VH-VL binders against f1miw6. Designs and how they scored, part 39

Target 1, 251 residues: f1miw6
Amino acid sequence: MPHFAKPLLRNIITRNLFNSIKKKQCLQYLQTLRTLQYDGFTTVYFGETDIPESLVTGEDFSDGYYMPTPTWCVVHAGGSQGWVPWKYRMFLRDELCIKQEDNLFFEFCDVVKKAYGKCAIVVKERRRQDATRPKEGKETEAQAHVPSVVNLTSVTCCPEVAKSYGHKLLTLPSPYNYLNPLDSAWSSLKWFIINNRKEFCLQSVDGVYSYQYILFSDLISKGIERINLSKWRTITTKVRRWENYYLGKLS
Short names: E, the ipSAE of ESMFold2; O, the ipSAE of OpenDDE; V2, 0.75 times the mean of E and O plus 0.25 times the DockQ between their complexes.

## First folded at step 11 (VH-VL; framework fv_acasunlimab_arm2)

Design u3 (at its last look DockQ between E and O 0.51; V2 from the best seeds 0.00; counts 0 for: pae E 12.7 > 2)
Fold by ESMFold2, look of step 11:
Structure u3 (fold): chain C 251 residues (1-251), chain A 119 residues (1-119), chain B 110 residues (1-110)
Amino acid sequence: as target 1 above (251 residues)
Amino acid sequence: EVQLVESGGGLVQPGRSLRLSCTASGFTFSDYWMSWVRQAPGKGLEWVGYIYSGGSTYYAASVKGRFTISRDDSKSIAYLQMNSLKTEDTAVYYCARLSYDTDLYFDLWGQGTLVTVSS
Amino acid sequence: DIVMTQSPSSLSASVGDRVTITCQASQDISYYLAWYQQKPGKAPKRLIYDASNLETGVPSRFSASGSGTDYTFTISSLQPEDIATYYCQQYDSLPYSGLTFGGGTKVEIK
């Protein structure tokens, strides 16, 4: 019977738990989450992932990038109930920033309220170095209008919007990303992309991001469908084991 | 050999105290949460309490305030101090280990020690 | 605490019969449920964890399923060595819930 069957995970956790401020934030997060779960809130994880173009093309770079490559961003949500019955959003990150649409998070909160009742909506903490860059304080207008294109770094998950639907918005502190089952779902999606990208033809035509978007959207849709309810329950069960581990270590 | 061995059971009168010990071997004791579970003669299992690897404790309502769980990681021993014993506390007391992953199911049990509380 | 309602409290069946035991939780426990076997005079032994995962070395005639509040334990073909009392145990929600057991099901051979 293995006794130390998870030494790599322990080492990663120990390194990430070094910061005493982050340990306190993790404990507060877990205690709040457990309180909400006890009080009948359904846990829903809301977030985004970046899918770089190189993942789709399969290029193997052995040197640094001279300039940023295009990156697709996918926004979705899920939990032990599976993907929420809400259409995910997808956009190209290197386009102009789109003014935050104040109805997107409203729409999400309404959908999960109708589907599950009151929810504990969990989002990852934005990294401090990225989050410390100030918003343009002089300009709040939209840069460009593109229907259903959302830059999640620009999407506002407002606690008062969640509260108005009876939800609670929680922030998962960095560096405890292993407590986010969406990260496992995103890894499954990326694995699907790697294994199925040859089935999607790309034409070499200058400025054909619309064609790439259509083919990539179909690949994403198929990948999301492969992450079914059974897979979600496996992922969330593993996250709960990690949550109990952290509660035991930090209590 | 991975095992838990309880000791300290016996016959006591109501209102008195008794201390049970649970000696662990064959695993890194300080990494695990430990629990006590009891079973009255002919009855089902009843959880008594547990102690985290960090030392925090939680108790069932029936024993809270009367029983204290502690641990000595240097000796690999968990303790159950039972004060103000009642006849209802008569049971076989098991020491149990909670999963390494901090999941709260019992993956290792001792053989139990009988505590009889009677006049 | 989360209350576990286990039924039946006892049953008697013939060798080869399919045996079914249920546990109902007072609230959603999200698969955090284990099943234990306790033979007469012995300490309990875990058979199943996380609602459906069979412990290594446990015969395949044992199985379990369930979600939310409703969980089921099954012995597909009862054997004489399966005479025991079976318990479910939930392990959901720290620090507000204890580790509660169902009342047990005594399984006997006719």
Scores: ipSAE 0.006, ipTM 0.446, lowest interface PAE 12.7, mean pLDDT 76
Fold by OpenDDE, look of step 11:
Structure u3 (fold): chain C 251 residues (1-251), chain A 119 residues (1-119), chain B 110 residues (1-110)
Amino acid sequence: as target 1 above (251 residues)
Amino acid sequence: EVQLVESGGGLVQPGRSLRLSCTASGFTFSDYWMSWVRQAPGKGLEWVGYIYSGGSTYYAASVKGRFTISRDDSKSIAYLQMNSLKTEDTAVYYCARLSYDTDLYFDLWGQGTLVTVSS
Amino acid sequence: DIVMTQSPSSLSASVGDRVTITCQASQDISYYLAWYQQKPGKAPKRLIYDASNLETGVPSRFSASGSGTDYTFTISSLQPEDIATYYCQQYDSLPYSGLTFGGGTKVEIK
């Protein structure tokens, strides 16, 4: 099933290569990352993925009534050392504002400090949907605004918090999100869910798995566990290749 | 055929300059990092420097300020300009490709060209 | 620069013997280590990449392992064609530490 990742990567690379600003941001990210690695920081990727209920139940909503199904958000971290020895978190995204657990990032920073020492924590840049049309105005020097805070859906990542534990928080530019190995890990997880949900279902009706009868926590746990150290190494090596490509091309 | 061919080696006096060339064929030269590695007679391998596909260069401390790596992508040639040559620079100089599709390790080598620095 | 300490500098063994070479990095290089074979008058040939992966076409008698700072290269049964100098090379911290080689191990047959 490695077939799905290849075409997406090619298409993403071709379209976004034209924004000079984003290229500079990518280069800066890569240079910073490499510097930190040289300085002995362990790279860990911290992120989240959405798991809609339909993915678990196998319900095909193709008949146009998009009933918003509940969506779970899974938060975890990994890198070349495998999954971080931190318990993943799951949050239900409902119409109610997911209370950002401010303490979760503290907990995470403490755990990685204990496990790896000083870390380069890499998070994805959240696409600000609301970026209205940049008014044509002045080429203000894209001062690399180190965002004071990077908000995940369920977690707020604060550079100052990271720093207090001796870590560095890095934001991966949005056009280059494929340089995050977590995406591959999440894809693997989702694949596992789709292909194994039947085994974790206590009852099925008419070929549809009822969510209430799915051992969802076990399904997610087993899916995460399936991504062993060897798989992480493979994923991170692939990412590294792309990093080297861009570092070479943009430098 | 995918290959690298070094040229320009020879005998030179200390303090003089020499320029080596590495001609690449059989692959898209512009996509790859290129590197120079040297080997003194009877000694081990020593990395000299490399050049990014974008043109940035990095050098070993032993040659920094004296050697310059450059590339001409239109000709598929990498160069090593060696200035202020020393006797200790005597070596077989290899051109090598750094592969981005696997990792930044040497996947293709030339046959090498001998540079002898002697009075 | 990351220093690679390779041991031994030379060894002599009989055909069929197990040969072991070690390489120690001055810092953790994860698994970004390659092993090269260089025969006299030839360019180096990569045998191993990413600490333990055999290159295509390399005989199975060659193997390698390691993590962190310590790495091992092994020839399970030394053959006459294996007479060469072997080198480890790290590629972890590019571009700042460059590419550094071990000192090499000359392998001879008794």
Scores: ipSAE 0.657, ipTM 0.854, lowest interface PAE 0.8, mean pLDDT 87
ESMFold2 (binder alone), look of step 11: mean pLDDT 89; pTM 0.885

Design u4 (at its last look DockQ between E and O 0.02; V2 from the best seeds 0.00; counts 0 for: pae E 7.3 > 2, placed apart)
Fold by ESMFold2, look of step 11:
Structure u4 (fold): chain C 251 residues (1-251), chain A 119 residues (1-119), chain B 110 residues (1-110)
Amino acid sequence: as target 1 above (251 residues)
Amino acid sequence: EVQLVESGGGLVQPGRSLRLSCTASGFTFSDYWMSWVRQAPGKGLEWVGYIYSGGSTYYAASVKGRFTISRDDSKSIAYLQMNSLKTEDTAVYYCARLPYDTDAYFDLWGQGTLVTVSS
Amino acid sequence: DIVMTQSPSSLSASVGDRVTITCQASQDISYYLAWYQQKPGKAPKRLIYDASNLETGVPSRFSASGSGTDYTFTISSLQPEDIATYYCQQYDSLPYSGLTFGGGTKVEIK
C-alpha cells in the first residue's frame, strides 16, 4: 500500500505542528513570568508602534511613481504601575533611515531599575510577516554567531544588558495578542490621534517635517497622558485574566 | 479547506426536541472552542452558547436549561441538543469557531441550518 | 451582560460615499470587539478583530477604531458589493462569560 502525501495535506500537518510549538512557547513564557513575579520582579512591557503620517492639508500626493508615506515610530513601556517614568521615543522612519538606537535599551534598563527595582521586561516576539522587509544589517546572520537578542524594528533588546541591571528579558510569543497590554494601549493612542489630529492641522510651509514633528510630539504626549493609571490597571487586569485562562488550557 | 457544516435542521412542533450537528474539517478541532449562534428570520445575531476544548459549556440565559452543547473530538463534531422548543427558537442556527487568537487559522462560520418551531 | 448598542439600524448611501457605523458598549471592553459583514443569504464574515485590525484579504476601504465604550466602523468609499448587514460583537467576557452582538446595521445603495 503506497502512502500518499499530497501538498495540501502536508501543509495541514506542518501547520498543526507549528501551532503545537507556539502553544508550548506560550506555556513556557507564562510559567517563567509567574516565577519571576513570585520572586519579586516587577513586570514591564516594552514595545513600539507605527503611526503612518498624513498631512491634512494637501493630502493628494502627485506623480504616483514612488510616493512613500513617512511612518512615525513610538517606543514606550508600561505595566500595572502605569507608563514607565521614562521619556518615550518618537522616530521618523522614512526609507532612508535604517539605523537602530542601540543606547536606548541601556537607558531604559537604568530607568526602570531606579523606578521599580528588578524587572521582568517583556518584549513582543517579531512576527513572521515582519521579516519580509530588506535587511542590510547583520540581525539575520548574527543569530548564528552571537548570543540571541530580541529585536524590535527600532530597538535592539539585549538579554545581557537587562541582566547587568538585575532584570530578566522575556519574549511574548507573537500569536497570543491577548497577552500584550501594550497592544491595547497603542490602540487607545491611535484612537486619540484620529479624534484629535484636526487640532494640529498645518498649512504647507518650508520646514514642514520639523513643524510636523513638534505637532505630532505634542499630540502623542497628550494621547499618552490620557492613558492613565486606571486605564493601565484595567488593561493589565484583562491581560492577567487571559494569562490564567491559557495557563489552565495549555498546561 | 477549513470548513464547518451544520445539519439536522427542520420543522418541529413546540415542546419537541431537535439535535443539530456541526462537522469540522481542515483544522485541529480539539484545540478550539465551538459556538452556536442563531438568527431569527429578519432579525439580528444572537449568541446561544459555547463549548471549550476541555468540554466546559456556557449558555445564553434564553436557552439555559433547555439546550445542551457537546462535542466529539474524535469525529470533529459539535452538537446542539435543543429540548422544550418554543416558537421564539425559530432561527437559522450557525456553528462558529470562536475568535480568540491570531495564529494561522481563519475564523469560521458554517452556512447555517434552519429550525422552524410551529404548530 | 454587556449590552451593545449599534447605530444606525439602517442606512442608504450612494456609491463612493463615506459610511460610518457606531457601536457603544455598556461598559469598557478594552478593544475586545469584532466587526462582521453578513451579505444577503450568507453566513457572517469577520472583517475586523481587536477593534481595529483588518483581516487578511479585506479591502483597505474598510477600517475601524475606538476605545473604552465607543467604537466606529467606516467604509471610506462605498461600493455595490458592500450591500450587507454589519454587526459589532464584544468578546471582553471571554473566556468565562457570554458574548453579545450589536443589533446590526443594514447598508443599502440608493
Scores: ipSAE 0.025, ipTM 0.542, lowest interface PAE 7.3, mean pLDDT 77
Fold by OpenDDE, look of step 11:
Structure u4 (fold): chain C 251 residues (1-251), chain A 119 residues (1-119), chain B 110 residues (1-110)
Amino acid sequence: as target 1 above (251 residues)
Amino acid sequence: EVQLVESGGGLVQPGRSLRLSCTASGFTFSDYWMSWVRQAPGKGLEWVGYIYSGGSTYYAASVKGRFTISRDDSKSIAYLQMNSLKTEDTAVYYCARLPYDTDAYFDLWGQGTLVTVSS
Amino acid sequence: DIVMTQSPSSLSASVGDRVTITCQASQDISYYLAWYQQKPGKAPKRLIYDASNLETGVPSRFSASGSGTDYTFTISSLQPEDIATYYCQQYDSLPYSGLTFGGGTKVEIK
């Protein structure tokens, strides 16, 4: 499993290294994170991953009929201590606006407070697709606008909510999303799904697993459970090495 | 051969200055953080400071404001400038390498150079 | 700075004995702890990293474990060549807390 992650990481690092602004943002993120760690905050990565139905069924839609397949969104959190003792959530992305569960982030903040105390909650920055038009305007001092709210697909993460529980919400800059250990965890989960879906399928026709006959919840649960503390430590250690690399290079 | 070699140690009076050098060979010097660790006679290891590949430095409280770490990547040398030396600074000074592709533990040490601060 | 309290400061044991050294951190350092062996007149050598990982080429009689604030280093069967001072070192809170060492444990053979 470790072999696939190396080439992708190299390519991502080389392309994005040229934006001075993004480099600064990365350094600021890392400095803030390390400061919080020094101050006794437990680092927790909170995030989501999409699991398209095709990943579960093994259907190859290569023949051009892009039928939008239902996509599941899994929300969970983890860190050096493993998965947060919080029940992961799963949401179906349909054409209908996923009702953001407004209380989910509150629940999460409460759980991590009880489990770890004060936490540095790290979330990924969503690529604003809308920055199409280069407005030519004023070099306004990139005041690190602490986004007032970070919206995940299914959850709204509010810094003020985090603060009310004694936590700090950190946003990982988008070019450096690979500094989130959850990505590795999600990759492991997806790998597990692909390789084990047959065992969780009650019926198969012509090598295609019908979604209706897949014990999907069990498949996801077992996939998540397979990412044990040892695996989390390995993943977080790898991320830490990258963090150190950037601290060393950008400082 | 991959190695670090310290030089510049010796006898010095309190209040004086001394500059140590750590010469690296056998590896790409610029890819590593460099650190100084000292050991007083018969005592334990004490971290002195380190320098990032980017040039930022961090020091132990005991030497902060008096000691300066620098590096010359073109020469593969790290330096420890010690000012306002005290008797308590008497120690074997080791330079050590910190790889960036691993965590911040020491993977290569020099043989050390003795600094004696005495009146 | 994170303070590392190492115990005992010295011990004497017989060849073949089990030796245990402890290191306590002033705060949770996760698993970012290394153990070093220093023989007389030599530079330290890393034996363990990330609390429990044995360095390549290090004998299997050496092991370590721990989490949070408490860590243990063990020699399962002490050998004559193991006469040294052992140090723990944390690297959790860089750059702000630096790289702090424990006080060391001198291991001798009776």
Scores: ipSAE 0.617, ipTM 0.837, lowest interface PAE 1.2, mean pLDDT 87
ESMFold2 (binder alone), look of step 11: mean pLDDT 89; pTM 0.902

Design u5 (at its last look DockQ between E and O 0.35; V2 from the best seeds 0.00; counts 0 for: pae O 3.7 > 2)
Fold by OpenDDE, look of step 11:
Structure u5 (fold): chain C 251 residues (1-251), chain A 119 residues (1-119), chain B 110 residues (1-110)
Amino acid sequence: as target 1 above (251 residues)
Amino acid sequence: EVQLVESGGGLVQPGRSLRLSCTASGFTFSDYWMSWVRQAPGKGLEWVGYIYSGGSTYYAASVKGRFTISRDDSKSIAYLQMNSLKTEDTAVYYCARLSYDTDEYFDLWGQGTLVTVSS
Amino acid sequence: DIVMTQSPSSLSASVGDRVTITCQASQDISYYLAWYQQKPGKAPKRLIYDASNLETGVPSRFSASGSGTDYTFTISSLQPEDIATYYCQQYDSLPYSGLTFGGGTKVEIK
């Protein structure tokens, strides 16, 4: 059994600060975040992770026809205070019905308001796959277009909605996604799934766990629960140190 | 061996200037922030300032406008330029490394150099 | 600047005694607290970081805890070699403000 060693938690911080623009965006993000923190905003990271069926079943499709296996999307939030006292959501991603739940972000904003007061809600920038063609056009001053809406796969995050609850929505620039502690949390979750799926499986055939016999909800729930407050503190402290590094480096 | 060594301390009159040096060895100097901390005789520790790897500096209010921190990465040296020295600046001055790689701050200190400001 | 209030300023205890030092921050510093030991004529040595983590090689008799604004440093059984001044230090204010130390606690043996 390949010891999927602890490397999943190693934030491979690619030191290659590529584009001057992205550096500026990072600096702006960090400065804004710090300002909000000093102003008494609680930082909460809101995000999603994909759990492919193969991760749960242990099926190795490396040799054959990549049959797109169903993928689950888990949505949750956390920070230095641990998981937000909000029930995580799980969505099945199929080619047909990514039903965006329009009300989910409202619910989330209400919950964090009640729990923490005013929050800086941090979300990852979605990599627009399509912008491959560098249109040669004019260096228009990258006015930090605060995106009017940040779309997660299953949730639409609206700055105006956040604002209506007294929150601030921040977008983490894509090259700096490792500054999101949720990535470490998700890695931990995935590690848990891989290592414990057997215990949550009712039947196995030839070393492959049938998805239909896996207590998937329980597996995810237990995986999330294992990321306790102490772990969150460690992860967020690490992220903060990196944030400070970049603030110092980019200033 | 990983170490910091302060130098340049001594006796100086009020109003004069003095420059301290902190020589680093055993690590990639350019990757670290450097800080100065001082300790007056029989007193507690007081942060003086720090310099980032990018060169940005921050100072305590007590020394702002009088002290300047700089670095020469090619020589692995951090400097503390002290101008308009006051008697209250009398202290042992320590340099310390601020580490981000190990996620630790102030993980390495020099032995300190004594600065005495007296008439 | 974040003010660190350390207590007591000095204490005298017997060998084997439990020693407790407290540090209070003027604001929530989110566990970004270190504890230092300074022996006479020596540079400070960090013993604890991130409020409760022991540095490598530090004896297990040293411990620390705390959250928010209130932090505690403990020596479970005071040894003669522990005679020193101890300092708390916050580093939550980085990079926009200075690092601040507590006033120190001088630990002596009776």
Scores: ipSAE 0.023, ipTM 0.632, lowest interface PAE 3.7, mean pLDDT 84
Fold by ESMFold2, look of step 11:
Structure u5 (fold): chain C 251 residues (1-251), chain A 119 residues (1-119), chain B 110 residues (1-110)
Amino acid sequence: as target 1 above (251 residues)
Amino acid sequence: EVQLVESGGGLVQPGRSLRLSCTASGFTFSDYWMSWVRQAPGKGLEWVGYIYSGGSTYYAASVKGRFTISRDDSKSIAYLQMNSLKTEDTAVYYCARLSYDTDEYFDLWGQGTLVTVSS
Amino acid sequence: DIVMTQSPSSLSASVGDRVTITCQASQDISYYLAWYQQKPGKAPKRLIYDASNLETGVPSRFSASGSGTDYTFTISSLQPEDIATYYCQQYDSLPYSGLTFGGGTKVEIK
């Protein structure tokens, strides 16, 4: 008989979730997701993670030199079918990375349409628009001009682009990260990097530091590869247990 | 002594009503989704409906509008109210508990109670 | 309702034979499918969950696989105690999908 959590832990988690305004958002999200699944939409989780370059290189302080390291952003998608058959994207966290991501979501929607048909595209709510929007008057104009836009820091996810391909864009409320299987995939990737970086870092120093990029991309691709279809199904099954638990308690 | 015991089955004429009870013991009833499944004589299993731990109910198309599932957590009893009975409702009715960790498949079944709808 | 089409409705095989049962869903149910065994006069027993995972205590001669719309249940070497009716059951998009069963497959010994 499989169990995902002890009764005490399940009770504690349920009590915390029921005490927030966010439980209404969670119920609405779950009901919408399950309705779309019943209507034949394939669920795809689209998101990003930040990987500091120091996590990959091991940030060398042994020689007494310190140099700030950039942060890499990895954008990918997956679900119960495994990783989407779409080349993940890797960006340096800077001004130029943000400017080019608008076309990426359009390409993504085309790829998943061809692979799976109509999709329910789930994006975690990471945008802090309310905290970083000082212009109240422009907020009113922006609402009349642009419906809710879900942004990753590297990609703009437009609901109308998704709709034009027959997809539906859903936003997962942030306090319920247990409901995002992509977060578990990112954690597995980061754990792989920590435990395997020495093999890739030491072999990349071949008299010229230019080889570090090649080793970094190989390390990331190997980490993504380890999250195969079987592991995706394990992750999505665990998320689904949480979804059913919340849905049962709120319905 | 983890068990489910159905009661209230019997012979009834078409168009009449009958209420089945499912008494649970040996577990925390309020934590579980409960379901009814029926099996006509010599036929396969047919899901009837279920009730969430929060009380919401969902039904198969064949019984929707005629059957009502309810629960009394203080008594650890699930009910199936069957209205406008038809001869094709003749079956053994099982009460079943959905799996604790997933709420998606059945991990405990009762012995069943026979409902015969005949004139 | 998600319709589960199970085949065959019955079969007869000898002890030691390999037995295969299939279920086809009317739509993609990912891998959210369980298999049950019901022996004569008994309530059903779950053997397999999530398309391929064997329940604790179930003999290794039972196996299953599948994804999307097509699912297969196999008994690698039929034993006399395996005389039963076998059912698939989907749980794809609860609560809206319900918990629909296939029509069942009655397995007998020749």
Scores: ipSAE 0.385, ipTM 0.729, lowest interface PAE 3.5, mean pLDDT 80
ESMFold2 (binder alone), look of step 11: mean pLDDT 88; pTM 0.883

